# Ledger of designs, part 5: VH-VL binders against Mitochondrial Rho GTPase 3 (MIRO3)

Target 1, 175 residues: Mitochondrial Rho GTPase 3 (MIRO3), of Arabidopsis thaliana (Mouse-ear cress) (q9ma88r425to599)
Amino acid sequence: RKVVQCFVFGPKNAGKSALLNQFIGRSYDDDSNNNNGSTDEHYAVNMVKEPGVISDTDKTLVLKEVRIKDDGFMLSKEALAACDVAIFIYDSSDEYSWNRAVDMLAEVATIAKDSGYVFPCLMVAAKTDLDPFPVAIQESTRVTQDIGIDAPIPISSKLGDVSNLFRKILTAAEN
Below, E stands for the ipSAE of ESMFold2; O stands for the ipSAE of OpenDDE; V2 stands for 0.75 times the mean of E and O plus 0.25 times the DockQ between their complexes.

## First folded at step 1 (VH-VL)

Design p08 (framework fv_pimurutamab; at its last look DockQ between E and O 0.06; V2 from the best seeds 0.00; counts 0 for: pae O 9.4 > 2, off the site)
Fold by ESMFold2-Fast, scan of step 1:
Formats: C-alpha cells, structure tokens, sequence
Structure p08 (fold): chain C 175 residues (1-175), chain A 118 residues (1-118), chain B 107 residues (1-107)
C-alpha cells in the first residue's frame, strides 16, 4: 500500500491541531523521538479511498504537524525526502495568519529546492465559516500569480468535513 | 549589517523622466519584497509601490500610469522608473524592505531627493 | 482608501513625561497597524508591528495597543532622543497608507 506523508504547517491558532483531531485516524504525539527536548510532533494516520470504490488503490495518508518558530526553522534532508505534500493552514479571517502561512510556504519551498527535493505546497483556508479578512481574494490572487501556487483550499473544521482537502492532497501527491 | 542606499535623485524639468536605484547589502535581497515610499518636503509619508520576491508589482492608485518598479537580483538592486514628472512629485524617495508578503518596513534607505522644477 | 488620523498633530512634553499618541482608522482594520519614528533628516524606523508586537532593538518604553479603529502608541518615559515625528501605517486594505504624523517636541 502506498503511504502519503503530508506535513502540516501554519501559525499558532490556525487550526492545525483541530484538523489533525478531526481526521478519522488517530491524533498522537510522536513518541519515536522521545528526547524530552524541544521537538514535539503531532500526527494522525488514516486510509483515504476514492469515493464509492474499495480497492488496492487506496492510500494511507499521514498528517504530521510541524512546529515552526518565528525565528526560523530547519528541515532535515530525511524530512525533506519523506515529504510527499506540504500544506500550510491559516485562519481565513486573520490577515496575519495568512501572511505568516504564505511566508512559511515560501521558506519551505526554497529549502526543498536548495536541497534538490520537489513536493507540492498547498494553502489551506481554515475557519471559512467566519468572514474573510478584507483583502483575502486580492492577496491569494497576488500570491498565486507571484509564485505559481494553487488557490487556497477552503475548509471549516466546525462542519467536520475535510474530505475535499484530503482528496486534493492525494491528487497533488500523484502529480 | 542590513543597508539600503538610494541614488539617482536630482533636479528634473516637468514632463521629464528619472530612474532611481536602491542598492541592497547585508541580506539575501532576492528573498524579500521591497517598496518605494516618498515624502514631500515638510509632509508625511506616502506609499508608492512594491515589487514582491517573485517579481510581481503593486502600486498606489496615483502612480500606476507613470511609475514602474523593477529589480535585478543579480545586482542586489531595486529601481524606480519615473515618467511624466510633475511639480507635485518633488519629494525624498525611500526604498524600504518588507517581508515576502508582510507590509511593514523593518529597514529603510537614507532617501534620495527628487526636485521637479523648471 | 483607508484614512489614518493621528492626534494630536503636535505634542509638547518634557523629558521623563509619558507620551500617548493616537491613530484612528476610517474603518475597522483589526490589528494591522504599524508604528514608525522619524527624526529630522533621517529615514523612518520601525517601532511596533501589528498594533502591539515588539521589535528587536527598540527600547521597552515603547508600547502599542488597540484594535479595530482606535490605536495608541505609548512612550512610558520620554528620553531626549524620543523627540521626533511618529507615523502609524496600515495595510488592512489597498493602497497601503500612513497617518499624517504626530510631532513630539520638547517643551
């Protein structure tokens, strides 16, 4: 069975933990490191299936939350090699959340390219049940035109439906 | 040390053109959005426009037809091409560093004076 | 465009006094306000970002507060080097705009 490693980035209060908790798979701390130090990763694992089909084409999707500090971050070559898709989640009502998430995306994409790795980077608009910040459409359009990323994928964790996001993650991993 | 140094200012006649330069050092220039901000003598600050790290541009409404912002990452340089200059364009022109998509300015150049007069 | 109104236009105080500078937006901008200091003949210097976030290298006497339409820059105890013009700036909407400035002058 194919395993898709999806790294989850985003600023504080963007909805990363809520997304992982709503994933049908289990959300748990990464105890494989067990170093009692500064590293802490939450991840959830689940099988994602094509609508209406049960077959060996099913994939295992792993969501790993990555903690990023405002002073920067480092991604190991091992982590870069393991990443199949990176998503950058932001609070769609908060412009600072958007700005920080896009900055994280640009930084991760730059680190990956410099290290010879390529994987899709997707923006995820969380809390879409709230009013968007005033220039949300103009900003997302600008960023997609400036750096060539796809338009943000909307979700509302309050609705408990994230199937569209997971389908798009799997589609991106195959491209 | 982060530095931005503007140059190219001077006296120009109404209707004329002028190209300003901003030389950046002490940081990875290609990773930042950079802005032009002007200040008329004795007046406040006025945002002119930005060039993003990917090369796209945005301008204040008054500047879109006459002013063009460009960059040369190999030379760590930012440019402002000004055409059809008017007396009201007389100002000190600053280049300022923004984040990739943050819109506050953590470093500024010293400014270069443009005087539009006959 | 969003208009930022700074008040007072001029604030005359002595060293050691508290300075309170106001910036009012013509419409709600959340916390998307940034503050700058400009001394005569010099470029502006960033003091506070996103209404209240501190900037490395800026003295602790500078602080910001507010949300929505009303924002305040506070200098808890004026030092001689603090006499300058202060500008607020928004980019909650395009175009990016600055306030008209508040001049803090020595009494």
Amino acid sequence: as target 1 above (175 residues)
Amino acid sequence: EVQLVESGGGLVQPGGSLRLSCAASGFTFSSYAVHWVRQAPGKGLEWLGVIYYGGSTDYGNEFTSRFTISRDNAKNSLYLQMNSLRAEDTAVYYCARGGRYFYYFDYWGQGTMVTVSS
Amino acid sequence: EIVLTQSPATLSLSPGERATLSCRASQSIGSSIHWYQQKPGQAPRLLIKYASQSISGIPARFSGSGSGTDFTLTISSLEPEDFAVYYCQQRSNWPLTFGGGTKVEIK
Scores: ipSAE 0.553, ipTM 0.785, lowest interface PAE 1.9, mean pLDDT 84
Fold by OpenDDE, look of step 2:
Formats: C-alpha cells, sequence, structure tokens
Structure p08 (fold): chain C 175 residues (1-175), chain A 118 residues (1-118), chain B 107 residues (1-107)
C-alpha cells in the first residue's frame, strides 16, 4: 500500500479547507467548514479510486494543508522533505489570490531546490463557479508552462466539481 | 524606469578572476529572476545563468564550475563571479531581467566588456 | 540542448519591403520562443514573446508566428531603424539558448 503525501498551499480563502473537506466526503455547505480553524483539520486522508481502472494496489492520499502564519509564509526545510507532491490552490476569481499562490510556489520551489528535494507541483484554480479575474487563461497557462508545470486544474467545491483532481495528484506523484 | 547597469569589466589575464556587478533600479528587484548573458565580439548571444529571487540558481552546463551568480536584494545588485578565465570568455556581459516565471528578457543593461588576454 | 537555427544569416532589403526571418528548433518547443532586436553597440531588445505575443512599445509592423519547430518573425514594412540583428531564444528546455541571429541590412 502506497501513501502519497500532498502538501496543499494557498492563500486565505483560496478554498484549501473546502478541498480537504470534499476529499473526506464533507459537503461544502457544512457550517463546520467555515468555522473550523481547529488544529485538527490540518490534513485529510482518503483512498482514491479510479473509475474503470483495476488497481492491484490501493493508494492512500494524504492532503496536508500548509498554514500561513500571521508573520508570513513559513515552511521548514525538514517539513518539505515529506512532500511527494505539492498543489497550489487559488481563487480563480481573485487576482490577489493568484499572485499569492504564485509567490508561494516560488518560495516552495526555491526551498526545495536549495534542499535538493524534487516533487511535482500542480496549480489548482478553485471557485470556478465565480467569474474569473481579468487575467486570461492564456496567462496562467503561459506561467505554468514557463515554470514547467501543468496548466492549472479547475475545480469548484461549491458545485462539487473536484472531478479528477485527486487522480491527477496521484498520477503526478507517480511520475 | 527600469534600469540595469553592469560594471566591473576590464582586462584580465588568463586564469584570473573577475567579479561583475549589475545595479538594478526602477522595479522591485527582489521580485524578479535576473540573468547573465554574454556576447563575444561579432558573435551571438549566450545564456550563462539565472538567479531567482530566493537565491537559487541555474547555469549553463559549461559555466557551472567556473561561474557563480549571486544577488543582494537589499542593494538591488546582481553579481557574476568568474574564475579561471579563458580567452574565449572575452565578451560583453549583460545582465537582464527575466521575471519571476517568465524566461524572456524584457530589460537589459548596456553590458560591460571583459577582455581576457595575456 | 535545443539548437536554434536562424535563416538567412543575412537579409538584404530596402526600406518599405517585407522581411521574413526564420528560426528552426532542433526539436519541438511548442510556442516557447522569443525574439530580440539588437542594434550595433546596443543591448538586445525584446520584440515578441511566446512566438506571437506582442510587447508593449514595439511597433505593430513586428509580428511572430509558428509552433513546434518552425518560427517566423515578420516585419511588414521595414523602417530605417529596423536594420539590425535579430535573435530567437527558446525556453522549452534548459539551458536557455539563442539562435545565431539574422542580420537585416540595407540593400
Amino acid sequence: as target 1 above (175 residues)
Amino acid sequence: EVQLVESGGGLVQPGGSLRLSCAASGFTFSSYAVHWVRQAPGKGLEWLGVIYYGGSTDYGNEFTSRFTISRDNAKNSLYLQMNSLRAEDTAVYYCARGGRYFYYFDYWGQGTMVTVSS
Amino acid sequence: EIVLTQSPATLSLSPGERATLSCRASQSIGSSIHWYQQKPGQAPRLLIKYASQSISGIPARFSGSGSGTDFTLTISSLEPEDFAVYYCQQRSNWPLTFGGGTKVEIK
């Protein structure tokens, strides 16, 4: 049995908690999703099943939310050693959210590189039920292409559309 | 106005060392990756390496052992330490702004000439 | 590394004529190519990014096209100030590389 550790990065209100909740089967409308600043919701663990695919081994995915402290984004080198795959989630309707997510990506990439860690990174465009900010999809694609990562994966927790994100995370970790 | 100004070029003997500087102004230096590109007299452009805002670097394979790129964000300065210089290192050395995640060069300095000769 | 081959090495034209410059990559690079202009004694200037995207401040007579391995820079009508050397540059793979350049000279 293989366990994949996915670090979830993103600015405030990017939908990190919502994603974790959906991963473990909690509804978006669950009031607990909005109030639970509790330390206990730092991670979510679940099995990922691929429809129509017979897998000989069950894969467990752990989503670990990386919290941003009030004094800024802090990530220890040691903590990053456990990362198999990193996702950077942003609110697709908020340019600030995008910019902050990109900053986080840059920081993580720098730390990883300096530390000799190699893991895949994915951008996640959340809240696609909202109007996108005036940055063309082309720009996001261009940025991701320039840094050698896949185009952002669109999701909407409100609409329950997280479709193949978890599968893509696992696939990325395997490659 | 975005400005990059190279300095430190000059005449150096083979086997010698030289440190180039690039002074940046007119933009948030710490938010951008910055590159070194050189051009031998009458020749084309050659990418040497990049330093990201956090200090990590990438180099052309042929330069990794002899060249070191560093930066001081507090001074808005980029550096290129060149060791074991050879005649073929004779060139105009440019610093260029490459953005955080964009690997085109939107602003260039005017360059500083390095001549390696006995 | 990815090798970029520019052709022709020299292009002799008159003001007002159309210039077509080619850049060929040794392998497919999608649209990860940029174009620069360099005048004598000056630093290069960015003209086009990502094969066809315009740059602010660059005259509209400059345009880029292509994908995969074959790319083209077009100057619709040459102005006197356009006589210079033009370079293509790729970002598809490390290390970053430039073409050998095309010199556009006055006929």
Scores: ipSAE 0.011, ipTM 0.599, lowest interface PAE 9.4, mean pLDDT 87
Fold by ESMFold2, look of step 2:
Structure p08 (fold): chain C 175 residues (1-175), chain A 118 residues (1-118), chain B 107 residues (1-107)
Amino acid sequence: as target 1 above (175 residues)
Amino acid sequence: EVQLVESGGGLVQPGGSLRLSCAASGFTFSSYAVHWVRQAPGKGLEWLGVIYYGGSTDYGNEFTSRFTISRDNAKNSLYLQMNSLRAEDTAVYYCARGGRYFYYFDYWGQGTMVTVSS
Amino acid sequence: EIVLTQSPATLSLSPGERATLSCRASQSIGSSIHWYQQKPGQAPRLLIKYASQSISGIPARFSGSGSGTDFTLTISSLEPEDFAVYYCQQRSNWPLTFGGGTKVEIK
């Protein structure tokens, strides 16, 4: 409960790495840290205050970027055992990005259900400050309602939007 | 592997009712949106509606008053209840799997023929 | 609702020839169009998704292109089994709609 493991899914170029960099204070232009070391960095760790509670107990949030390759690579149920909350990030200006994120959600939900794991899932609409693809906007509310999750959480290049996301992740993990 | 099998077609009088069934196998039925599509003899394809795995539905124009789509996930079955049938409803009726929210139809049943005539 | 107009209605060609089938949408739909083949007496089969994306198990001679309102299905060299009716289908707006079809016949 003191460490919350958040798995970050989404198609290529949806904004997964940028989100992890923003979480630890890096900007979009600071990718030199990702490329300076020989070892790939797939995690971001920071402390986040729990909202709406006077308790002096802070939580550590770990964002783990999950890369799902083309056909022939599937998540194992053992890999999902550590997941406390899953987020599915997509580019709101790109219908293919939305469709791929929904496909990933369905795959992860199937594995979790078959394994008896229960964790909340959140959809995250990235790049909302660009021209959104109209069909993705129209369909996102219906799809999230049908699968029983909240409407997609919007984020943009503004840091304030991103901080709200991290608080919502922790709130979801508590429920 | 993936299979969809329609049944329940046949001859029916105008004004009558008919219930079609679609039996699904070879995939996790409860995780897919499933659709009904029809094709009148010698004509093109017409989308009738969809039922999502959460149970909500969308229908094509003017089908909401006479047609009802339902599903039974425990039985891996999709249903189409058709009421107040008319000659124009004569068609082959297909069930189709809707590619997990992409709204393309990646697998289709063989179809069942419904004939509405006196 | 979105009307999809397919042309030509009938395309008479010989095996080995290139077939070019057109689908025009009544308003912009980006790349939200899919293509199906229907052989006589059979259910439709998905050929191309999202205007140009390939489907596993579909021969490489089938390809799609276009965006916005104008879309094309190309069969680079017709085989005997390709003589069928081809439909486009949009998913941009409810209700989902199909084009009227293009019948590809042996000349």
Scores: ipSAE 0.008, ipTM 0.507, lowest interface PAE 8.6, mean pLDDT 78
ESMFold2 (binder alone), look of step 2: mean pLDDT 91; pTM 0.934

Design p09 (framework fv_pimurutamab)
Fold by ESMFold2-Fast, scan of step 1:
Structure p09 (fold): chain C 175 residues (1-175), chain A 120 residues (1-120), chain B 107 residues (1-107)
Amino acid sequence: as target 1 above (175 residues)
Amino acid sequence: EVQLVESGGGLVQPGGSLRLSCAASGFTVSRNYVHWVRQAPGKGLEWLGVIYSGGSTDYGNEFTSRFTISRDNAKNSLYLQMNSLRAEDTAVYYCARLYYGSGKYYFDYWGQGTMVTVSS
Amino acid sequence: EIVLTQSPATLSLSPGERATLSCRASQSVSSYIHWYQQKPGQAPRLLIKYASQSISGIPARFSGSGSGTDFTLTISSLEPEDFAVYYCQQYNNWPRTFGGGTKVEIK
């Protein structure tokens, strides 16, 4: 497939803005509401054009940041219709950030299942240049295995390993 | 002081429905994982399901079609809706809070339980 | 689902004796075993977390050990209040499962 729509979830201060800023030189749009007038979500859209890994066919990756509003996580099922891959980003040094991201993944996975949507979910460990919370590696491995997803993908704004994340997102969308 | 208080148990006929309540105090249910665990008379503990802090739920495989967990954040309460009840659903039903912190998960507080008897 | 087998089903001992309770998993659960105590008419109470980690407020006579598939709860010297049913629980896999319990009763 030529266009991959990746929905970006995560708690406040998890590093979503830093990740989206890696798409410098792309269009930014924080009002691309996909819903029937819903104000519970805000979206920020960034697009990256990357060459295909197997052929010379170009692929476009679109990152849509999903922002929760005042009353908690109120995502509509219609908003998920365009999702090809969902990523859940958390601050790897903050245990609350991890727990909240897991809750978000569980909620999105439940809505998708109930609505008949099928898309891969990936955990993203941000700020890996900081010390992780105690037993983070053991706990994150355990939880991701329990829910049937891949181990968290590490990223750091200082190390520039965001290209590895983009490659994994595109690979997940193909499978 | 953290407390969980179950209610709503009683006698119900096979095929009937019943809704159990779990009232929490000393903590906020919307910021915690709360589980339902049952225990048949003279038998061991059986995990039934969970509601996550975000509001989504998960169940043991044999409970998915007949049991539904929900909550009311304003009332700081949890509910277990039980449908198509069978004699083998006769048990004490507990709600239990899962502590999570520093990558550790365990049940730190339990309610006293409420008895459900399914018989004609 | 992971099956936890507790043995013996009943352990008859006198106060002052050492109690050793076994919990075996059908496949590896790493160290993700917790132990709970339940007295008649009461809710379970957490005793040991993650196979061997102590809980504040629980007497030092309770200890846990093991990893992988074989776990042990030890009560070094039984007190009258320790006669109860003990359950192990795994938190490694979905669904979360409990053992069948070991009843520690007065001889």
Scores: ipSAE 0.006, ipTM 0.470, lowest interface PAE 10.4, mean pLDDT 76

Design p10 (framework fv_pimurutamab; at its last look DockQ between E and O 0.04; V2 from the best seeds 0.00; counts 0 for: pae E 13.3 > 2, placed apart)
Fold by OpenDDE, look of step 2:
Structure p10 (fold): chain C 175 residues (1-175), chain A 116 residues (1-116), chain B 107 residues (1-107)
Amino acid sequence: as target 1 above (175 residues)
Amino acid sequence: EVQLVESGGGLVQPGGSLRLSCAASGFTFSDYYVHWVRQAPGKGLEWLGVIWSGGSTDYGNEFTSRFTISRDNAKNSLYLQMNSLRAEDTAVYYCARRYSYGFDYWGQGTMVTVSS
Amino acid sequence: EIVLTQSPATLSLSPGERATLSCRASQSIGRYIHWYQQKPGQAPRLLIKYASQSISGIPARFSGSGSGTDFTLTISSLEPEDFAVYYCQQYKNWPYTFGGGTKVEIK
């Protein structure tokens, strides 16, 4: 069985914790989740099951949230070596969140390149249950052209719409 | 072709007010972040502020109380309201579009002169 | 605010020579810095983004390097049209700030 390490980047309130909780089966609407203060858990581990695929091919996915300090990422350059795939999550209703996520993407991509690390990057548009802010289509296209990544993947933890994300993460890691 | 054209500059007395305009064309104005930058004669560039797609704004610390940025997406226009003008506000004022990771398009600038 | 100090203030060189321009930040800004060129009577033009990333349409003789607090813009071989003022600009923290500029003039 293959273990895939996914590093989860994103600004505050982008939905990182919600994504991790959902990955381990904690529903957003579950009152028990609302009472969980900021759990010190910065990672989530689960198996991703693909419909119609034999269970023996199930892969283990580890989502590791990357915390950010004012002066940069808390992760060391060496720690990034363990990254098989990176996702950059942002609040699709918050233009600040988008802006910051793009900057993070650029920074991580640069660090990876400088370090000789190669891993796919995905953008994740979270909180799609909220009203989206206007985003330049050209900007998105430009980001994808500059970094060589796909268009953002829309999700909503509140609506439970995250089913395709984990599969896409695994697919990206395999390519 | 992407174009930004500033207007509204001129001579104003200290303590006066002036409203600058920036007309955008050649792109979907409402989808972009737009900034104001000024340059005093013979001096460097100074960032004034930005207006986001949602209409929120950020300013340089020294401009927050006197300057206000706004936009009219229906008119493809950016505005800079300047109040309580001072001699040191004399400068060419540029509007600039943010694209990708930088300011890729600038207007030609409009000159503001604050003098008695 | 983050202060960007550019040096030298003026650089006198001849066509064909290598130009090295420095920009120092008052605190670490990672690679959140851009370089601009400005010719007399014109608006600035974006040259390099994110410290070292190339911009479409910019000649290959322009390159950027650095991280943290020290950054460099290099023009490998000066062309007559390259004599201008160059600015660095950070976008790590609000407010955005520019360096004081380096004037590259013909010797």
Scores: ipSAE 0.022, ipTM 0.628, lowest interface PAE 6.0, mean pLDDT 87
Fold by ESMFold2-Fast, scan of step 1:
Structure p10 (fold): chain C 175 residues (1-175), chain A 116 residues (1-116), chain B 107 residues (1-107)
Amino acid sequence: as target 1 above (175 residues)
Amino acid sequence: EVQLVESGGGLVQPGGSLRLSCAASGFTFSDYYVHWVRQAPGKGLEWLGVIWSGGSTDYGNEFTSRFTISRDNAKNSLYLQMNSLRAEDTAVYYCARRYSYGFDYWGQGTMVTVSS
Amino acid sequence: EIVLTQSPATLSLSPGERATLSCRASQSIGRYIHWYQQKPGQAPRLLIKYASQSISGIPARFSGSGSGTDFTLTISSLEPEDFAVYYCQQYKNWPYTFGGGTKVEIK
């Protein structure tokens, strides 16, 4: 019944394209619908189902990449009305990437509040299979706690990390 | 122009308390993490702690029990409350703005002398 | 805590000479190190970030290198205003720590 619209924010080189490519190419349930818009927008669509389950709770997850220009995002206030979940992806090895993603989250949260829109915001730590940086992990956890959101969700080239992210997106959209 | 200006330093007796202030201008204070760093006379720099943009704090190993960092975003101000002061706390105290897990702008420092 | 050892404690040179300052970490810190300059009576100034990356407004004569446990700050040709104390700082693990400093003084 539900089509879950997940808007994907993040600075350049944060891993947005890799995430969308993994989502498109993934055989989660052998249902995938690659949707290439004729506009300046990128979309990735997949039907997420539990093995052996057929019910009216089946959902279509749409990942919509938000275009970036000069470190800002290109999105109208009206477009946010369609957002069910916003994720903010950053390169976990780069503090500048983290700072820009946090700034984008704050900006989107402000626009949503001003417009009366309600949707969850999730931080996504990409490239977590690179060299460990204990301070970045410790401080990103503290900062998300400080601003009242869930700890960053790690993703890497491992299949399990991406599956967990997709399930968390769907769960957040229900709450 | 980004500026941080410390105040409140002075001479205090061992066991005493002192509150330092840091006034920020030239940037959106509420968007930045800010730190306190001290330097004993003729010695190197020592990190004291940080306050995150929302007000949560973290400290270096021994400062949690005697020192408290706070901020007032409406007043663009940072504070350091120092209790149970000892002779070894004698130092110049700097407030500093976070940049890339380091510090891009520092105040001029305020001298705290603990002596009887 | 990670201990940073700077050497030499004092480096005596003349204007126009090359200065090479060392910072060694007690354990591997990748490239998670910054360099600062401090002139007498002044606050520190950030010179180099992430072992070797430049900072806007800092003269090109300052450069950093190294990874792991061994780091170097180089001033290619000393100017009169470069005579100061230089500190390294690591940020791989909490607490953040600084080296003891190297004083570059006029010979």
Scores: ipSAE 0.426, ipTM 0.716, lowest interface PAE 2.4, mean pLDDT 83
Fold by ESMFold2, look of step 2:
Structure p10 (fold): chain C 175 residues (1-175), chain A 116 residues (1-116), chain B 107 residues (1-107)
Amino acid sequence: as target 1 above (175 residues)
Amino acid sequence: EVQLVESGGGLVQPGGSLRLSCAASGFTFSDYYVHWVRQAPGKGLEWLGVIWSGGSTDYGNEFTSRFTISRDNAKNSLYLQMNSLRAEDTAVYYCARRYSYGFDYWGQGTMVTVSS
Amino acid sequence: EIVLTQSPATLSLSPGERATLSCRASQSIGRYIHWYQQKPGQAPRLLIKYASQSISGIPARFSGSGSGTDFTLTISSLEPEDFAVYYCQQYKNWPYTFGGGTKVEIK
């Protein structure tokens, strides 16, 4: 698959905008109409190099940020139609951020199941540079095992960590 | 104004059961985790447990078999079901709002006395 | 589980004196420790987060320090309202645990 649509969920200030900024490439506001809504969809597009292949076969990764509105998280079945993989970003220094991300994952998974959509879900631990040593990691390991998803993928200010995330997203999308 | 109010404490015989309630107001309850913590008379604080948004629970080591935490966001309430009570369970029981892996707001507590 | 040992158990001091309270962890907890004050008949109050970070509304005379296994709460000059019990709490590992407390009382 040449273009992969990755939906980016997470509470406010979890690091969604920072991730899109680190994903080298252009970004602009979504062209979607905003009738009676206050949610903007922001996205970033870039190519991600596949190791060991010619560069003209690189995959295009689109990161679409799903923002939480001031009055709560609103998600329609139609919003998920284009999703190839969902990631849920939380601030690893903030337990409220973690708990909110788990709630979002549960809601998205329920809507996807009810709608017949199938896509992998990944948890992403942001701001690991600020890492309090882990009750957060111990807690996240128990919850992700209970849900049946992989342990959260850490990201920090290091570019290598971000590139590794993008490759993991592409691998997950390759069903 | 953030408030947490515990209720349901009282005198119970060893082996008995009791259900505590924690009523929350002054904040969006569904955005926060609230934990149970207890304090035996003249003793220190002991973390009991929490229920997460997915319904899973974590408890202090000795409480997993006897205590059950539940939550009703529509009623802004947290509950603690205590079974097989022992004399050493005599304590003030607090609910406490989670903040930065600790607790920023506490109720005034409800007293549970386990005595024959 | 991680055991926190607070010392001394009781600290008898006069107003204006400096109080130094110790908390030792049974294994390294980095800086994942909070401090609480509990006055008689009241619920605990959060004083210091993450070993040394201030909390809004807490007087500047309260400070925390330490990392690893040894931590200190300092009250630079005791006020009458500071005579209370102080607890440390670790959050590195489940379950959360508290120290046994240090009672600061009037000499």
Scores: ipSAE 0.007, ipTM 0.492, lowest interface PAE 13.3, mean pLDDT 79
ESMFold2 (binder alone), look of step 2: mean pLDDT 90; pTM 0.902

Design p11 (framework fv_pimurutamab)
Fold by ESMFold2-Fast, scan of step 1:
Structure p11 (fold): chain C 175 residues (1-175), chain A 120 residues (1-120), chain B 107 residues (1-107)
Amino acid sequence: as target 1 above (175 residues)
Amino acid sequence: EVQLVESGGGLVQPGGSLRLSCAASGFTVSSNYVHWVRQAPGKGLEWLGVIYSGGSTDYGNEFTSRFTISRDNAKNSLYLQMNSLRAEDTAVYYCARPRGYSGYWYFDLWGQGTMVTVSS
Amino acid sequence: EIVLTQSPATLSLSPGERATLSCRASQSVSSYIHWYQQKPGQAPRLLIKYASQSISGIPARFSGSGSGTDFTLTISSLEPEDFAVYYCQQYGSSPRTFGGGTKVEIK
C-alpha cells in the first residue's frame, strides 16, 4: 500500500485552501481546530485509483499545506525528508502570485539539492476561470523550460476541475 | 524583520588574521545559502564564496587557501575566517542571501558591510 | 568561464534624461542576468531579476531587456536619487559573478 506525501506551497490567496476543500467531500484526515490553537499545517486525504490499475492496488494521496509568511521561508531541510512531490500553486490572473510561486519552487529545489533529497516539483495554475495576467503564456513557458519542469497544470475550483492534477501528482511521484 | 548584519572589521597588519561575523534575523541560516562578497575601495563587487544550507562551502579560486566560511546554527550566524591578509584584501565585506533557481541566483538581501583595512 | 563586461564605465547625464547601460557576457547566459544599484556607503540593491523581471518596491522607470549575451538596463527618466553605480550579475558556471560596473554621474 503506497502513501504519497504531496507538499502544497503557494502565496496567500493562490487557492491552496480551495484545493484542500475539494478533498473534504472524500476524506479529511486532520482538523487544525482540534488541538491547542490553530496550526499552520493542514492535511487532506484522497484515495485515487491509477488508470488501468486493479482496485486492490489503490493509492492514498496526502496533501500537506505548507504555510509561509510573505517574508522568508519557514520550512526546514529536515521537513523535506517526508516529501514525495511538491506542488506550487499560483493565481493564474495575478503576476505577483506567479512570481512568488516560482521563487518558492526555487527555494525548495535549492534546499532539496543541497540536502540530497530528490522529488518532483510541479507548478499549478489556479483560478483558470479568470483572465490570465499579461504575457502569462510567454512567461510561464520561458520559466518552466529554463528550470526544466513541465508547463503549469491548470485547475479551477470554481469549475470543479481538479481530477487531472491528482493524476499528474501520482504519475510524477513514480517517475 | 529579515536582515543580515556584518561585524568584526577593522585595521589589521599584513600577514595577520581576522574573523568576520554575519548575524541573520528573520530567517534560518541552516535552511538557506549565504554568500560573502567583497568590494575594494572604488572598485567593483567580487564574489568570495558561499555556505550551502547543508553546511558545505565553495570559494572563488583566489580565496580557497586563505579564507574559510563557517556557521553556528545555534547563533543563526556565519563567519569568514581570513588568514595571511594582504594589502589587496582591504575592502568592505558583505554577506548576502541568494534567491532564485539553483545556479542562477540573485541576491535579494544584503548586509550593510564591514570594512577591513590591511595596512602597516 | 563566463565574464561580464559593462559599458560605458562612466555615463554623465542630467536629471530627466534616459540612461541606457550595457552588460555583455562572453558566453550565452540565456536570461540569467540580474541588476543592482549601489550608492556610496551603501550595500547593493536588487533592481531587476532574470534580465527583465521587476522587483517589488523598485520604481517603474527601471527596466531590463536582453537575452543570450547582450543585456540592457534602462532608466527612462533619471531622478536625482538614481545617480549611482550599477552592476550586472550572473552565477551559473563562472567565478566572475559581477560585471565591472557602470557609474551614472551627474553632468
Scores: ipSAE 0.000, ipTM 0.520, lowest interface PAE 12.0, mean pLDDT 78

